# Ledger of designs, part 5: VH-VL binders against Glutamine--fructose-6-phosphate aminotransferase [isomerizing] (glmS)

Target 1, 141 residues: Glutamine--fructose-6-phosphate aminotransferase [isomerizing] (glmS), of Sulfurisphaera tokodaii (f9vpa4r286to426)
Amino acid sequence: VIEEIKNAERVIVIGAGTSYHAGLYFSIELNRLGINSLPVIASEYYNVRSKKGDLVFAISQSGETIDVLQGIRMMRNSGAKIISLTNVIESAIARESDYKIYMRAGPEIGVAATKTFTTQLASILFILSVLKKENLKKMEK

## First folded at step 12 (VH-VL; from u1 with heavy chain S105T)

Design v2
Fold by ESMFold2, fold request of step 13:
Structure v2 (fold): chain C 141 residues (1-141), chain A 123 residues (1-123), chain B 105 residues (1-105)
Amino acid sequence: as target 1 above (141 residues)
Amino acid sequence: EVQLVQSGAEVKKPGATVKISCKVSGGTFSSYAIHWVQQAPGKGLEWMGRINPSGGSTYYNQKFKDKATITADKSTDTAYMELSSLRSEDTAVYFCARGTYSGWTAPDYFDYWGQGTLVTVSS
Amino acid sequence: DIQMTQSPSSVSASVGDRVTITCKASQGIDSYVAWYQQKPGKAPKLLIYAADSLQSGVPSRFSGSGSGTDFTLTISSLQPEDFATYYCQQYDSYTFGGGTKVEIK
């Protein structure tokens, strides 16, 4: 997955509600690392024209968020590749993605929305940490 | 196992109206746009329009906007196209086809097709 | 309205031949091109989307290429079941090429 992010012409990060905010953070940090990125509110997916070389990073805990699913379907029509960050194996979004990242959500019920955001953020921070390590290695070369 | 099954061939006189059905089985009907394509005898393919079955919104090729009316019935998973004021040049095979999503007019391509419905307009 | 100029109009070929079909768009359409196969009396069948992405279940002898305005469908080794008419389609605004009939020589 990390190589796909590094080599993408643009990383389009799509999410709804709190997943959009996690995606916004991810997109900001990607741009700080020199990786071109665009955060997208899932309900506005049709405002984005995707191209070959784009990578779509779809954030949906359930993997069934309708606006995210419709967005990745439209963006795939350009040949863009899809990475999903979900917590449900074989959800619609995961099944329709080229690459799949599954969140390790805790078992606590009753704070699911807050825990969902924390788990998304933890996954994003891990990805960013690996990207930062690889940038450091390049500089030392 | 997505299948689109169209109504049978029709023979009509000039000035008549015809309504072609397209029943979709397999998959979620309202999640995918239904498109209609004309193929005149010995001719190529021409896109006519599409419908989002969820809300019923339509988007037409300008050439056909006064000829065709596209509707959908979610209770029967069926799309329809009505052709009005038929003329001899409307003689063609009409296909329905399923898009890959439903929420916007374009871009989309058609991964499943109906078998086609021949409409013959003859005096 | 984006025109798709498809060539040639027909090809006479033998089993095993390599067949190349081209489409030119009247303006840039990135990679929003599909290719369809149609046999007489049958519905079109999707072969290629996004200019070069092979549809599931389509034999690997079919390939697509191109971007912008110039697009190509290639059949690397023609089989008896490949004698058909082929159409390109741009899907920015939905126009088809005029078709290419591939027939037995």
Scores: ipSAE 0.518, ipTM 0.837, lowest interface PAE 2.4, mean pLDDT 88
Fold by ESMFold2 at other seeds, fold request of step 13:
Structure v2 (fold): chain C 141 residues (1-141), chain A 123 residues (1-123), chain B 105 residues (1-105)
Amino acid sequence: as target 1 above (141 residues)
Amino acid sequence: EVQLVQSGAEVKKPGATVKISCKVSGGTFSSYAIHWVQQAPGKGLEWMGRINPSGGSTYYNQKFKDKATITADKSTDTAYMELSSLRSEDTAVYFCARGTYSGWTAPDYFDYWGQGTLVTVSS
Amino acid sequence: DIQMTQSPSSVSASVGDRVTITCKASQGIDSYVAWYQQKPGKAPKLLIYAADSLQSGVPSRFSGSGSGTDFTLTISSLQPEDFATYYCQQYDSYTFGGGTKVEIK
């Protein structure tokens, strides 16, 4: 996953509601790291013309958000690749993605997860932390 | 397994109307646009228009806007195309085809096709 | 309207031959091109989308290339089941090329 993000010509981050705001944060931090990124409100996915070399980062806790699913389907029509961030194994969005990140996998352990935004942010922060470490290695040379 | 099954061949006289059905099975009907394509005898393919089954919105090739009317019935998972004021040049095979999404008019390609319906206009 | 000029209109070839079919768009369309195969009396079958992405279940001897205005479908080693008519389609506004009939020599 991390290599795909680094090598993308543009990372299109798509989400609805709370997931859009998590995606907006992700997109801002990607741009600060020098990775070209565009945040997209899922219900307005049709305003974006994707192209080969784009990477679509789709955020949906359920993996069934209709506007996100429609958006990744349309954007695949250009040859763009899809990464999904979901919490449901075998969801429609996960099944239709080239790469899959699950916020939780298998039986839930511990306290019930009640706040989708927090788990999305934690996953995004982890991805960003790995990307930042690789940038630091590059600067050391 | 997605399948598009069209109604059978029709023979019509000039001036008549025909309504071709396209029943979709094996997927979520409302999630995918239904497109219609004409193929005149011995000729190539020509796109006619599409419908978003969810809200019924349509988008037509200008050439066919006064000839074809595309509708959908979500309760039966069936799309329809009605051809009005038939003339001999309307003799063709008509295909329905499924797009990959439904929420906008383009871009889309067609991954599943109906078997085609021959409409013959004579006499 | 974006026109797709497809060539050649026909080709006679033998099993095992490499066949190349081209389409030229009248304006830039990025990679929004599909290729279809159609046998007589049958519906078209999708082969390639996004100019060079192979549809699942399509043999790897089929490949697509190009971007912008010039696009190519290649069959690397023609098989008996490949004798058919092939169409390109741009899907910014949905126009097809005129078709290329691949016939057995």
Scores: ipSAE 0.535, ipTM 0.839, lowest interface PAE 2.3, mean pLDDT 89
Fold by ESMFold2, fold request of step 13:
Structure v2 (fold): chain C 141 residues (1-141), chain A 123 residues (1-123), chain B 105 residues (1-105)
Amino acid sequence: as target 1 above (141 residues)
Amino acid sequence: EVQLVQSGAEVKKPGATVKISCKVSGGTFSSYAIHWVQQAPGKGLEWMGRINPSGGSTYYNQKFKDKATITADKSTDTAYMELSSLRSEDTAVYFCARGTYSGWTAPDYFDYWGQGTLVTVSS
Amino acid sequence: DIQMTQSPSSVSASVGDRVTITCKASQGIDSYVAWYQQKPGKAPKLLIYAADSLQSGVPSRFSGSGSGTDFTLTISSLQPEDFATYYCQQYDSYTFGGGTKVEIK
């Protein structure tokens, strides 16, 4: 997961609505760390030509966002790998991704729906913390 | 399981029109582009065009833009290709095929194919 | 248009043989190449996408390689059911190679 991000030629971050804004933040911080990243509004996925070596980071709380699903399907056609950040195990986006990050365990759909953006941001902050070579103990502080 | 079932073989005279159907079952029709491919007798495959079933947007191989008209009916999960002003060189098997997404013209490959429809044009 | 030059046009081979088929694109197409198998009277069947990714349900004796302009399909040990015609396809703008017929000796 973390090694895939570090080794990617480019991290394409795709999301819709508030997930796009979480992804934009992630992409900005990745670039500050020297990791090439491109934030993409899901409905405009077709403006991006993906290549083998790209890593697609797909953000969808439900795992069923149509524009995100269409985007990862198109980008897989280049051989790009897909990481999904969702709340739902067995969602379409999760099933069609190579790596899966779940904000909630199990099929407890809707349990944290009112906290979706905050949970996405927390997950992103954790990933960024690990990338900065800071371990989980520093994040706990 | 996704299946594409095409209409049966047709024999036509020069100048006639034919409309081939491609019914899709076992999946979400509007989420995948439908492509059409020609195979002339003893020859290889040639891409003709595609349709996004969601909005009906089409994109054609320039060679076929004045010959073929591709449409879709979301209520019956069926795509169609009409060939007009038939000539003997239009004799071929015509396949429909499903892409992996819709919403843009390329890049896409075809993971499910119809059985093919033979159209014979004879004088 | 992007042309796909496929070779050879035919191969006579025995069960167990290693068969290699090549396609050359007229311009760079990254990894946007698929390979299809077609048996007489049947529709093509997808084998490989993204130049080297094996489609689900396709036997592992099939493999693909290449990027840019030069692409290869390999059958590591030919089986009786593999006698067919094989096509490459670039899917930046959708052109097929001329096909390679693999026949029993």
Scores: ipSAE 0.487, ipTM 0.818, lowest interface PAE 2.5, mean pLDDT 88

## First folded at step 13 (VH-VL; from v2 with heavy chain W104Y)

Design w2
Fold by ESMFold2 at other seeds, look of step 14:
Structure w2 (fold): chain C 141 residues (1-141), chain A 123 residues (1-123), chain B 105 residues (1-105)
Amino acid sequence: as target 1 above (141 residues)
Amino acid sequence: EVQLVQSGAEVKKPGATVKISCKVSGGTFSSYAIHWVQQAPGKGLEWMGRINPSGGSTYYNQKFKDKATITADKSTDTAYMELSSLRSEDTAVYFCARGTYSGYTAPDYFDYWGQGTLVTVSS
Amino acid sequence: DIQMTQSPSSVSASVGDRVTITCKASQGIDSYVAWYQQKPGKAPKLLIYAADSLQSGVPSRFSGSGSGTDFTLTISSLQPEDFATYYCQQYDSYTFGGGTKVEIK
């Protein structure tokens, strides 16, 4: 996964609702690391013309979010590669992704999807920490 | 296994109307656009139009916009194309084909095809 | 209206030959190109999408290349079952090339 993110010409991060906000954070931090990134609200996926060299990072806890699924299908038609971040093995989004990251969240308890969002952020923070470590190694040499 | 099964061959007289059916099985009908393609005898392929089955929105090749009417019935997982005011030049095989998504008009390619329906218009 | 000019219109080749078919778009279409195979009396079958992505279940002797306006389908070692007509399609707005009939000598 980390190699694919580093080599992408652009990382398109797509999500709906709280997943969009997690994706927005990811996209901002990627840009700060010098990785070209575009956050996309899933319901507006058709506003983005994808191209070869794009990497689509799809965030969906259920793996069944229809706007995300429609979006990755359209973007794959340009030759873009798909990474999914989901909690459901064999979900539609996971099955249609080139690379899959699975969240390890327990049952949702609470007034909001707080545990789900926290798990998404934890996964994103881990990816960012590895990317940041790689950047420090570059600057050292 | 995704299959598109079309209605059988039709012989019609000039001026008549024909309605071709395309039943989709083995997949989620409303998630994929249904496209229609004409192949005149001894000729190549020509795209006619498509429908998003979930809302019924259509998009047509301008050449066929006054000839073809595309509809869908989600309760039977079936798309239809009606050809009106038939002429001898409408004699062709007509294919339905499934796209890869349904939420926008393009870009899309066709990964599953129906067997084709021959429509013959003869006087 | 984006025209796809496909060439050659016909080719005769022997089993084992390398066959190359080209399509040229009248405007830039990035990689929005599919290639289809159609055998006599049958529906077209998808071979390649996104200019160079091989559809699942398609033999690896088929490959695609190109971007922008110039696209190529290659059959690296022609087999008897490859007798068919081949069509390119641009899917920015859905037009097909005129087709290439591959005849086995």
Scores: ipSAE 0.514, ipTM 0.834, lowest interface PAE 2.5, mean pLDDT 89
Fold by ESMFold2, look of step 14:
Structure w2 (fold): chain C 141 residues (1-141), chain A 123 residues (1-123), chain B 105 residues (1-105)
Amino acid sequence: as target 1 above (141 residues)
Amino acid sequence: EVQLVQSGAEVKKPGATVKISCKVSGGTFSSYAIHWVQQAPGKGLEWMGRINPSGGSTYYNQKFKDKATITADKSTDTAYMELSSLRSEDTAVYFCARGTYSGYTAPDYFDYWGQGTLVTVSS
Amino acid sequence: DIQMTQSPSSVSASVGDRVTITCKASQGIDSYVAWYQQKPGKAPKLLIYAADSLQSGVPSRFSGSGSGTDFTLTISSLQPEDFATYYCQQYDSYTFGGGTKVEIK
């Protein structure tokens, strides 16, 4: 996953409701790290023209959010790659993504699945921490 | 598997109206746009328009917007295209095709096609 | 409107030949190009989307390339079932090329 984010020409982060806000935070931090990123409210996905080289990071706790599913379908039509962050194995969004991150397999040590905003944010923070560590190693003298 | 089955061939006189059906089976009807494509005899393909079956919104090729009316019936998983004021140049095979999503007019390509419906307009 | 100029209009070829079909868009369309195969009396069949992505179930002898305005479909080794008409389609606003008929020499 980390290599796909690093190598993307742009990371489009799509989510609805609380997932959008987690995605907005992710997008802001990606931009601070020098990774071109665009946060997208799922219901407004049609305002974004995707291109080959884009990476779409789709956030949906259930993996069934219809606007997110419609958005990744549209964006795949450009040849963009799709990463999903969901909490449901074999959900529609997960099945239609090229790469899958499940919150239960994320940075938390819980054995039970959780659907809270905090697990979305925790997963995002873990990804950011890995990106920050790699970035700092490249800058280190 | 996804299948699109169209109504049978029609022979009409100039000035008449025809309504072609396209029944979709396999998969979720309302999640995918239905597009219509004209192929005149011995000629290529020309896109006519599409419908989002969920809300019924349509988007037309300007060439066909006064000729074709596209509708959908979610209770029967069927899309329709009505051609009005038929003329001899409307003689063609008409295809329905399924897009990959439904919430916007473009970009979309067509991964499943109906078998086509020949409409012949002759005096 | 975005015009798709497809060439050649026809090609005579033998089984085993490499066939190359091109489409040129009148303006930049990124990678929003699909390629379809159509046999007489049949519906078109999707081969390629996003300019170079092979549709599931399509033989690997088919490949696509290009971006921007210039796009190519290649059949690396023609088979008997490949004699058909091929269409490119841009899907920014849905325009088809004029078609290329691939015939037995």
Scores: ipSAE 0.575, ipTM 0.849, lowest interface PAE 2.1, mean pLDDT 89

## First folded at step 14 (VH-VL; from w2 with light chain S93D)

Design y4
Fold by ESMFold2, look of step 15:
Structure y4 (fold): chain C 141 residues (1-141), chain A 123 residues (1-123), chain B 105 residues (1-105)
Amino acid sequence: as target 1 above (141 residues)
Amino acid sequence: EVQLVQSGAEVKKPGATVKISCKVSGGTFSSYAIHWVQQAPGKGLEWMGRINPSGGSTYYNQKFKDKATITADKSTDTAYMELSSLRSEDTAVYFCARGTYSGYTAPDYFDYWGQGTLVTVSS
Amino acid sequence: DIQMTQSPSSVSASVGDRVTITCKASQGIDSYVAWYQQKPGKAPKLLIYAADSLQSGVPSRFSGSGSGTDFTLTISSLQPEDFATYYCQQYDDYTFGGGTKVEIK
């Protein structure tokens, strides 16, 4: 996964609701690392023209969020590759992605939205920490 | 198995109306746009329009906007195209085809096609 | 409308030949190109999408290439069942090329 992010011409991060906000944070940090990134609200996926060389990072806890599924289907039509971040191994979004990252979350009782966001952030922070370490090793300036 | 099955051939007189059906099986009907394509005798393919079955929104090739009306019925997983004021120039095979998503007009390509419906308009 | 100029309009070739078909778009369309095969009396069949992605179940002798405005469909070793008409399609606003009839001599 890390090599695909590093080699992408642009990382499109798509999510709905709280997943969008986690994706926005990811996209901002990717840009700070010099990785071109665009955050996308899933319900507005049609505003984005994907291209070959794009990597689509799809965030969906259930893996069944319809706007995310519709968005990755449209974006695949350019030849873009899809990475999913889900908590369900055989979900529709996971099955239709080229690479799969699974969140580690237990049963959610009560404040489910907050717990889901924290789990998404933890996964994103881990990815960013690996990218930052790799970036430091490659620094020539 | 995704299948698109169209209604049978029609012979019509000039000025008549025809309605072609396209029944979709083997998938979630509302998740995929249904497109319509004309092929006149001995000619190539020409896109006519599409429908999003979920909300019924349509998008037409301007050439056909006054000729064709595309509808869908989610209860029967069937799309329809009605051709009005038929003329001899409307003699063609008409195909329905399934897109890869439904939420916007483009970009989309067609991975499953109906068998085609021949409409013959003769006096 | 984005025009797709497809050439040649026909080609006569022998079994085993390498056949190439080209389409030129009237403006840049990135990789939003599909290729279809149509046999007489049959519906078109999708071969290639996104300019170079092979549809499932399509023989590997078919390949696509190109980006921007110039696109090519290649049949690496023509087979008797490949007698058909081939169409490119751009899917920014859905126009087809004029078709290429492949005739096996």
Scores: ipSAE 0.608, ipTM 0.856, lowest interface PAE 1.8, mean pLDDT 89
Fold by ESMFold2 at other seeds, look of step 15:
Formats: structure tokens, sequence, C-alpha cells
Structure y4 (fold): chain C 141 residues (1-141), chain A 123 residues (1-123), chain B 105 residues (1-105)
């Protein structure tokens, strides 16, 4: 996952409701790290023209959010790749993604997931922490 | 497996109306646009329009806007296209095809096709 | 209005030959191109989407390339079952190329 994010021409982050707010935070932090990113409200996915080289980061706790599913389907039509962040193995969104991140299958020690905003943020913060460590190592050279 | 099954061939006189059906099985009907494509005898393919089955919204090729009316019935998972005021140049095979999503008019391509319905218009 | 100019209109080739078919869009369409195969009396069959993505179940001898305005479908080693007419389609507003009839001798 981390290499795909670093190599993408643009990271489109799509989510609905509270997942959109988690995605907005992720997108802001990606831009601060120099990674081009666009946050998208799932119900407005049609306002975005995806292109080959885009990476779509889809956030849906259930993996069944209809606007997210419709959005990744449309965006794949450009050849963009899809990463999903879900908490349900074999959900529709997970099955239709090129790469899958499951919150329930996270690190050994952690608070049991309640299908909440905090689980999404924890996954996002972990991804950001890995990206920040690699950025710091490159600067030290 | 997704299947699109169209109604059978029709022979009509000029000025008549025909309604072609396209029954979809093996998927979530409301999640995918249904497109219609004309192929005149010995000719290429021409896109006619599409419908979002969820709300019934349509988008037409300007050439066919006054000729074709596309509808859908979610209770039977069936899309329809009605051709009005038929003329001899409307003689063609008409295909229905399924898109990859339904929430907007484009971009979309067609991964499943019906078998086609021949409509013959003769005086 | 986006026009797709497809060439050649027909080609005659032998089994094992490499066949290339081109489409040119009248304006930039990024990678929003599909390719279809149609045999007489049958519905079109999707081969390629997004200019170069191979549809599931399509033999690997088929490939697509291009972006922007110039697009190509290639059959690397023509087989007897590849006798058909091929169409490109842009899907920004849904126009097809004029078709290319491939005949095997």
Amino acid sequence: as target 1 above (141 residues)
Amino acid sequence: EVQLVQSGAEVKKPGATVKISCKVSGGTFSSYAIHWVQQAPGKGLEWMGRINPSGGSTYYNQKFKDKATITADKSTDTAYMELSSLRSEDTAVYFCARGTYSGYTAPDYFDYWGQGTLVTVSS
Amino acid sequence: DIQMTQSPSSVSASVGDRVTITCKASQGIDSYVAWYQQKPGKAPKLLIYAADSLQSGVPSRFSGSGSGTDFTLTISSLQPEDFATYYCQQYDDYTFGGGTKVEIK
C-alpha cells in the first residue's frame, strides 16, 4: 500500500459521512507531505474526472456504502487503481478493490473495533506515520 | 452470471410504434445503467441512450431524442425502449447493454450485452 | 461532438500475423476508450477498457495502447476465431469508430 500511495500521481480519497471527515484529514496530511490528494464526498463522486495514474482510497466501515461503491466503479473506468479501507471481509467495496485494508485484521494489540470513526482514524494515522518516517529518513541523507 | 435477454424480432409498418424489452438477471438491477445501441443492416454501432434504473433518469443521444423512449421496471428487472413513428431507415438490430455503474451519465463502457432485437419496418 | 476515426476499414491477414487497428479521437479523451469484437449475427463482446485494460476471459494476444487522442488495438498472433469486425468506442459521450473487418485467409 505505502509504495502505491508514494507513486500515485494523485490520491483521491472518497467517503461518506464521518468517513469523509476521516478522508479529509488524510488528504490534508498527504498534501502536507507533498503527495497530491483530493478529498471527495461520496455522494458527489461524479464531480471528479479520474485519470490513469490516480489512486482511489475508498473508506467505508461496512464496505457496502452505495455512493462509495458507485464512485469507485466510475473511477476505475479511467484505469485508476482502488484501495479500500473496510471492516468487512468480502464486502462489495473490498471485492471490487485492487488493494484491501481491513480494520478488524489490524495489529495484534488494540481496542476491539466498534465500527466507529476512531478505527478509521487509527488506520489512517498508521499509514501517515509510515510515510512520515520514510520522509524523515530521506531528508537526513 | 449476468444475462440480458431481449424480446423477439418485430415487423412493423411505417408510422407504427414498437417496444423492445431487456430483462436483466444475475446482478443488482438498480446499480447499473442500461444502454441501448442501434446497428443498421451491414452498418456499425451507434449509441442511443441510457437509463439509471434506480430513479428512471435518462440521457439520450441527440439523434434519437425524439425517436426513442427508454424506461425501466425495477419490479421485473426489465428495461424497455420504445421507438415511435417508425420509418424504413429505423430497420436495424437494437441491443441493450449493461454499464458498470448507474449514478451518472458518463464515463461508462458495456461489459454485458443482450442478444439483439431485429426490428424491420416495411411498407 | 467527439468523433472516432477508425482505420483500416478492412484487413486481410493470415493466421499468426500481427494485426493492428487504430482509432483517433477528435479531441483529448484521456484513456476513456473501449474495444469490442463482433461476429456476424452476434452481439459485440468487450475486449479492452480504459484503453489498455484487458477484460476478464479475453485471450492475452489482444492488447490495447494509447492515451489522449491516438489508440491502438493489437492482435499479436491472429487465430482463426479472430475473424470478426472490431470497434473502438470513446465513452466520454459514447461514439463508436466505423469498424474494422478482419478476414483470415
Scores: ipSAE 0.606, ipTM 0.856, lowest interface PAE 1.9, mean pLDDT 89

## First folded at step 15 (VH-VL; from y4 with heavy chain Y59S A106S, light chain S53D)

Design j4
Fold by ESMFold2, look of step 15:
Structure j4 (fold): chain C 141 residues (1-141), chain A 123 residues (1-123), chain B 105 residues (1-105)
Amino acid sequence: as target 1 above (141 residues)
Amino acid sequence: EVQLVQSGAEVKKPGATVKISCKVSGGTFSSYAIHWVQQAPGKGLEWMGRINPSGGSTSYNQKFKDKATITADKSTDTAYMELSSLRSEDTAVYFCARGTYSGYTSPDYFDYWGQGTLVTVSS
Amino acid sequence: DIQMTQSPSSVSASVGDRVTITCKASQGIDSYVAWYQQKPGKAPKLLIYAADDLQSGVPSRFSGSGSGTDFTLTISSLQPEDFATYYCQQYDDYTFGGGTKVEIK
C-alpha cells in the first residue's frame, strides 16, 4: 500500500464524522511529507471530481458507512484506485477496495474503548511512520 | 448475480400509455440508480433518465421530460417507466440498466442491463 | 449536451484483424467514458469504463485509451464472437456515440 500512496498524483481521504477528522489529520501529514492530499466529508463526496492518478483512502470502522461506500463507488468511475481502512473483514467497503488495511493489524489484543477515533488515529500514525521510514531509507541511498 | 428482468413486449395505439417494469435481483436495490435507455428500430442508444430508488429522486434527459415518468417500488425491488401520449416515433426497445451508485445524478456507467422491452405504437 | 462523435460507422474485418474505433467528445470529459458491445436482439454489454479500465470477465484483446476529448477502443485480434455493434458513452450527462458496426469481410 505504501508504494501506491507515494506514487499517487493526489490522495483523496474520505470519511464520515470522527473518521473524517482522522482523515483530515492524515491529509495534513501527507501534505507535510510532500504527498498531495485532499480530505473529503463523506456526505459531500459528489463535490469532488476524481481523475486518473487519484488514490482514494476510505476510512470506516464498520466498513459499511453508506456515504463512504457511495463515495468510493462514484470515484472509481474516473479509474481512481481505492484503499480502505476498516475493522471488518468482508465488509462492503473492504470488498469494493483495491487495497485493504484492517485496523487490527498488530497482535489481536482487544481494547474495549468507546473512542473509535483513537483506534483510527493509531492506524494512521502507523502508516505515516512507515512512509517516513521509507523516505529516510531513500535518503540514505 | 445481479439480474434485471423487464416486462414483456407491448403493442399500443397512438395516444395510449404504457408502463414498463424492471425487477432487480441479486443486489441491494436501493444502493444503485436505475437508468432507462431508448433504442429506436435500427438506431443507436439514447439515455432517457434515472431514479435513485432510496428516495425516489429522478433526473431526465430534456427530450423525454414530458414523455417519461420513472418510479421505483422498494418493497418489490422494481423500477418502472411510464410513457404517455404514445406516438409512432415512440416505437422502440426500452432498456433498464443499473448504475454503480445512487447518491448523485452523474458520473455513472451501466454495468447490468435488462433484456429490453419492445413497445410498438401502430395506428 | 456533450456530443460523442463515433467513427467509423461500420468496418468490415476478418478474424485476426486489429480493429480500432474512435470517439470524440465535444468538450473535455476527463476519463468518463464507457464502451459497450451490443449483438442483434440483445442488451448492450459493458466492456470498458473510465476510458481504459477493463470490466471483469471481458477478454484482454479489448482495450481502451484516451482522455479529455479523444478516445479509442481497440480489439487486438478480432474473434468470431466480436462481430457486433460498439458504442461509446460519456457519463457526465449520458450521451452515446452513434455506434460502429463490426462486420465480417
Scores: ipSAE 0.627, ipTM 0.855, lowest interface PAE 1.6, mean pLDDT 89
Fold by ESMFold2 at other seeds, look of step 16:
Structure j4 (fold): chain C 141 residues (1-141), chain A 123 residues (1-123), chain B 105 residues (1-105)
Amino acid sequence: as target 1 above (141 residues)
Amino acid sequence: EVQLVQSGAEVKKPGATVKISCKVSGGTFSSYAIHWVQQAPGKGLEWMGRINPSGGSTSYNQKFKDKATITADKSTDTAYMELSSLRSEDTAVYFCARGTYSGYTSPDYFDYWGQGTLVTVSS
Amino acid sequence: DIQMTQSPSSVSASVGDRVTITCKASQGIDSYVAWYQQKPGKAPKLLIYAADDLQSGVPSRFSGSGSGTDFTLTISSLQPEDFATYYCQQYDDYTFGGGTKVEIK
C-alpha cells in the first residue's frame, strides 16, 4: 500500500460524512509530505476526471456507502487503482478495490459516529507515520 | 453471472411502434446504467442512449432523441426501448448493454451485452 | 461529437500473424477507450478498457495501447477464432470507430 501511495501521480481521497472529514485530513497531510492529493465528497464524485496513474483511496467503515461505491466504479474506468479502508471483510467496496485495508477497532455501538471517526483516523495516522518515516530516511542523504 | 436477455425479433410496417425489452439477471439492476446500441445491416455500432434504473433519468444521442424512448421497470429488472414512427432505415439489430455504474452519463463502457433484437421495417 | 477514425477497414492475415488496428480521436480523450470484438450474428464482446487494461477472461495475445488521440489494438499471434470485426469506442460521449474486419487467409 505505502509504495502505491508514494508512486501515485495523484491520490484521490473519497468519503461521505465523517469519512470525508477523515479523508480531508489525510489529503492535507499527504500534500504536506509532497504527495499530490485531492479530497472528494462522495456525493460529488462525478466532478472529478480520473486518469491513469491516479490512486483512489476510498473510506467507508461499512464498505457499503452507495456514493463511494459508485464513485470508485466510475474512477476505475480511467484505469485508476482503488485502495479501500473499511471495517467489513467482503463488503461491496472492499471486494471491488485493488487493495484493501481493514480497520482494527471493535464494532460501533454508539448513536454518534465518534468511535467510527477515531478508528478511521487511527488507520490514517498509522499510514502517515510510515510515510513520514520514509521521508526521514530520504533526508539522511 | 450477469445476463441480459432481449425480446425476440419483430417485423413491422412503416409508421408502427415497437417496444424491445431487456431483462437483466445476476446483479443489482438499479446499480448499473442500461445502454442501447443500434447496428444497421452490414454496418457498425451506434450508441442510442442510456437510463439510470434507480431514478429513471435518461440521456440520448441527439440522432435518436425523437425516435427512441428508454424506460426501466425495477420491479421486473427490465429495461425497455420504444421506437416510434418506424421507417425502413430503422431496420437494424438493437442491443442493450450494461455499464459499470449508474450515477452519471459518462465515462462508462459496456461489459455485458444482450443478444440483440432484429427489427425489420418493410412494406 | 468526438469522431473515432478506425483503420484499416479490413485486413487479411494468416494464423500466427501480428495484427494491428488503430483508432484516432478527433480530440483528446485521455485513456477513455474500449475495444470490442464482434462475430457474425453475435453481440460485441469487451476486450480492452481504459485503453490498455485487459478484460477478465480475454487471451493475453490481445493488447491495447495509446492515450490522448491515438490508440492501437494488437493481436500478437492471430488464431483462427480471432476472425471477427473489431470496434474501438471512446466513452466520453460514446462514439464507435467504423470497425475493422479481420479475415483469415
Scores: ipSAE 0.635, ipTM 0.862, lowest interface PAE 1.6, mean pLDDT 89

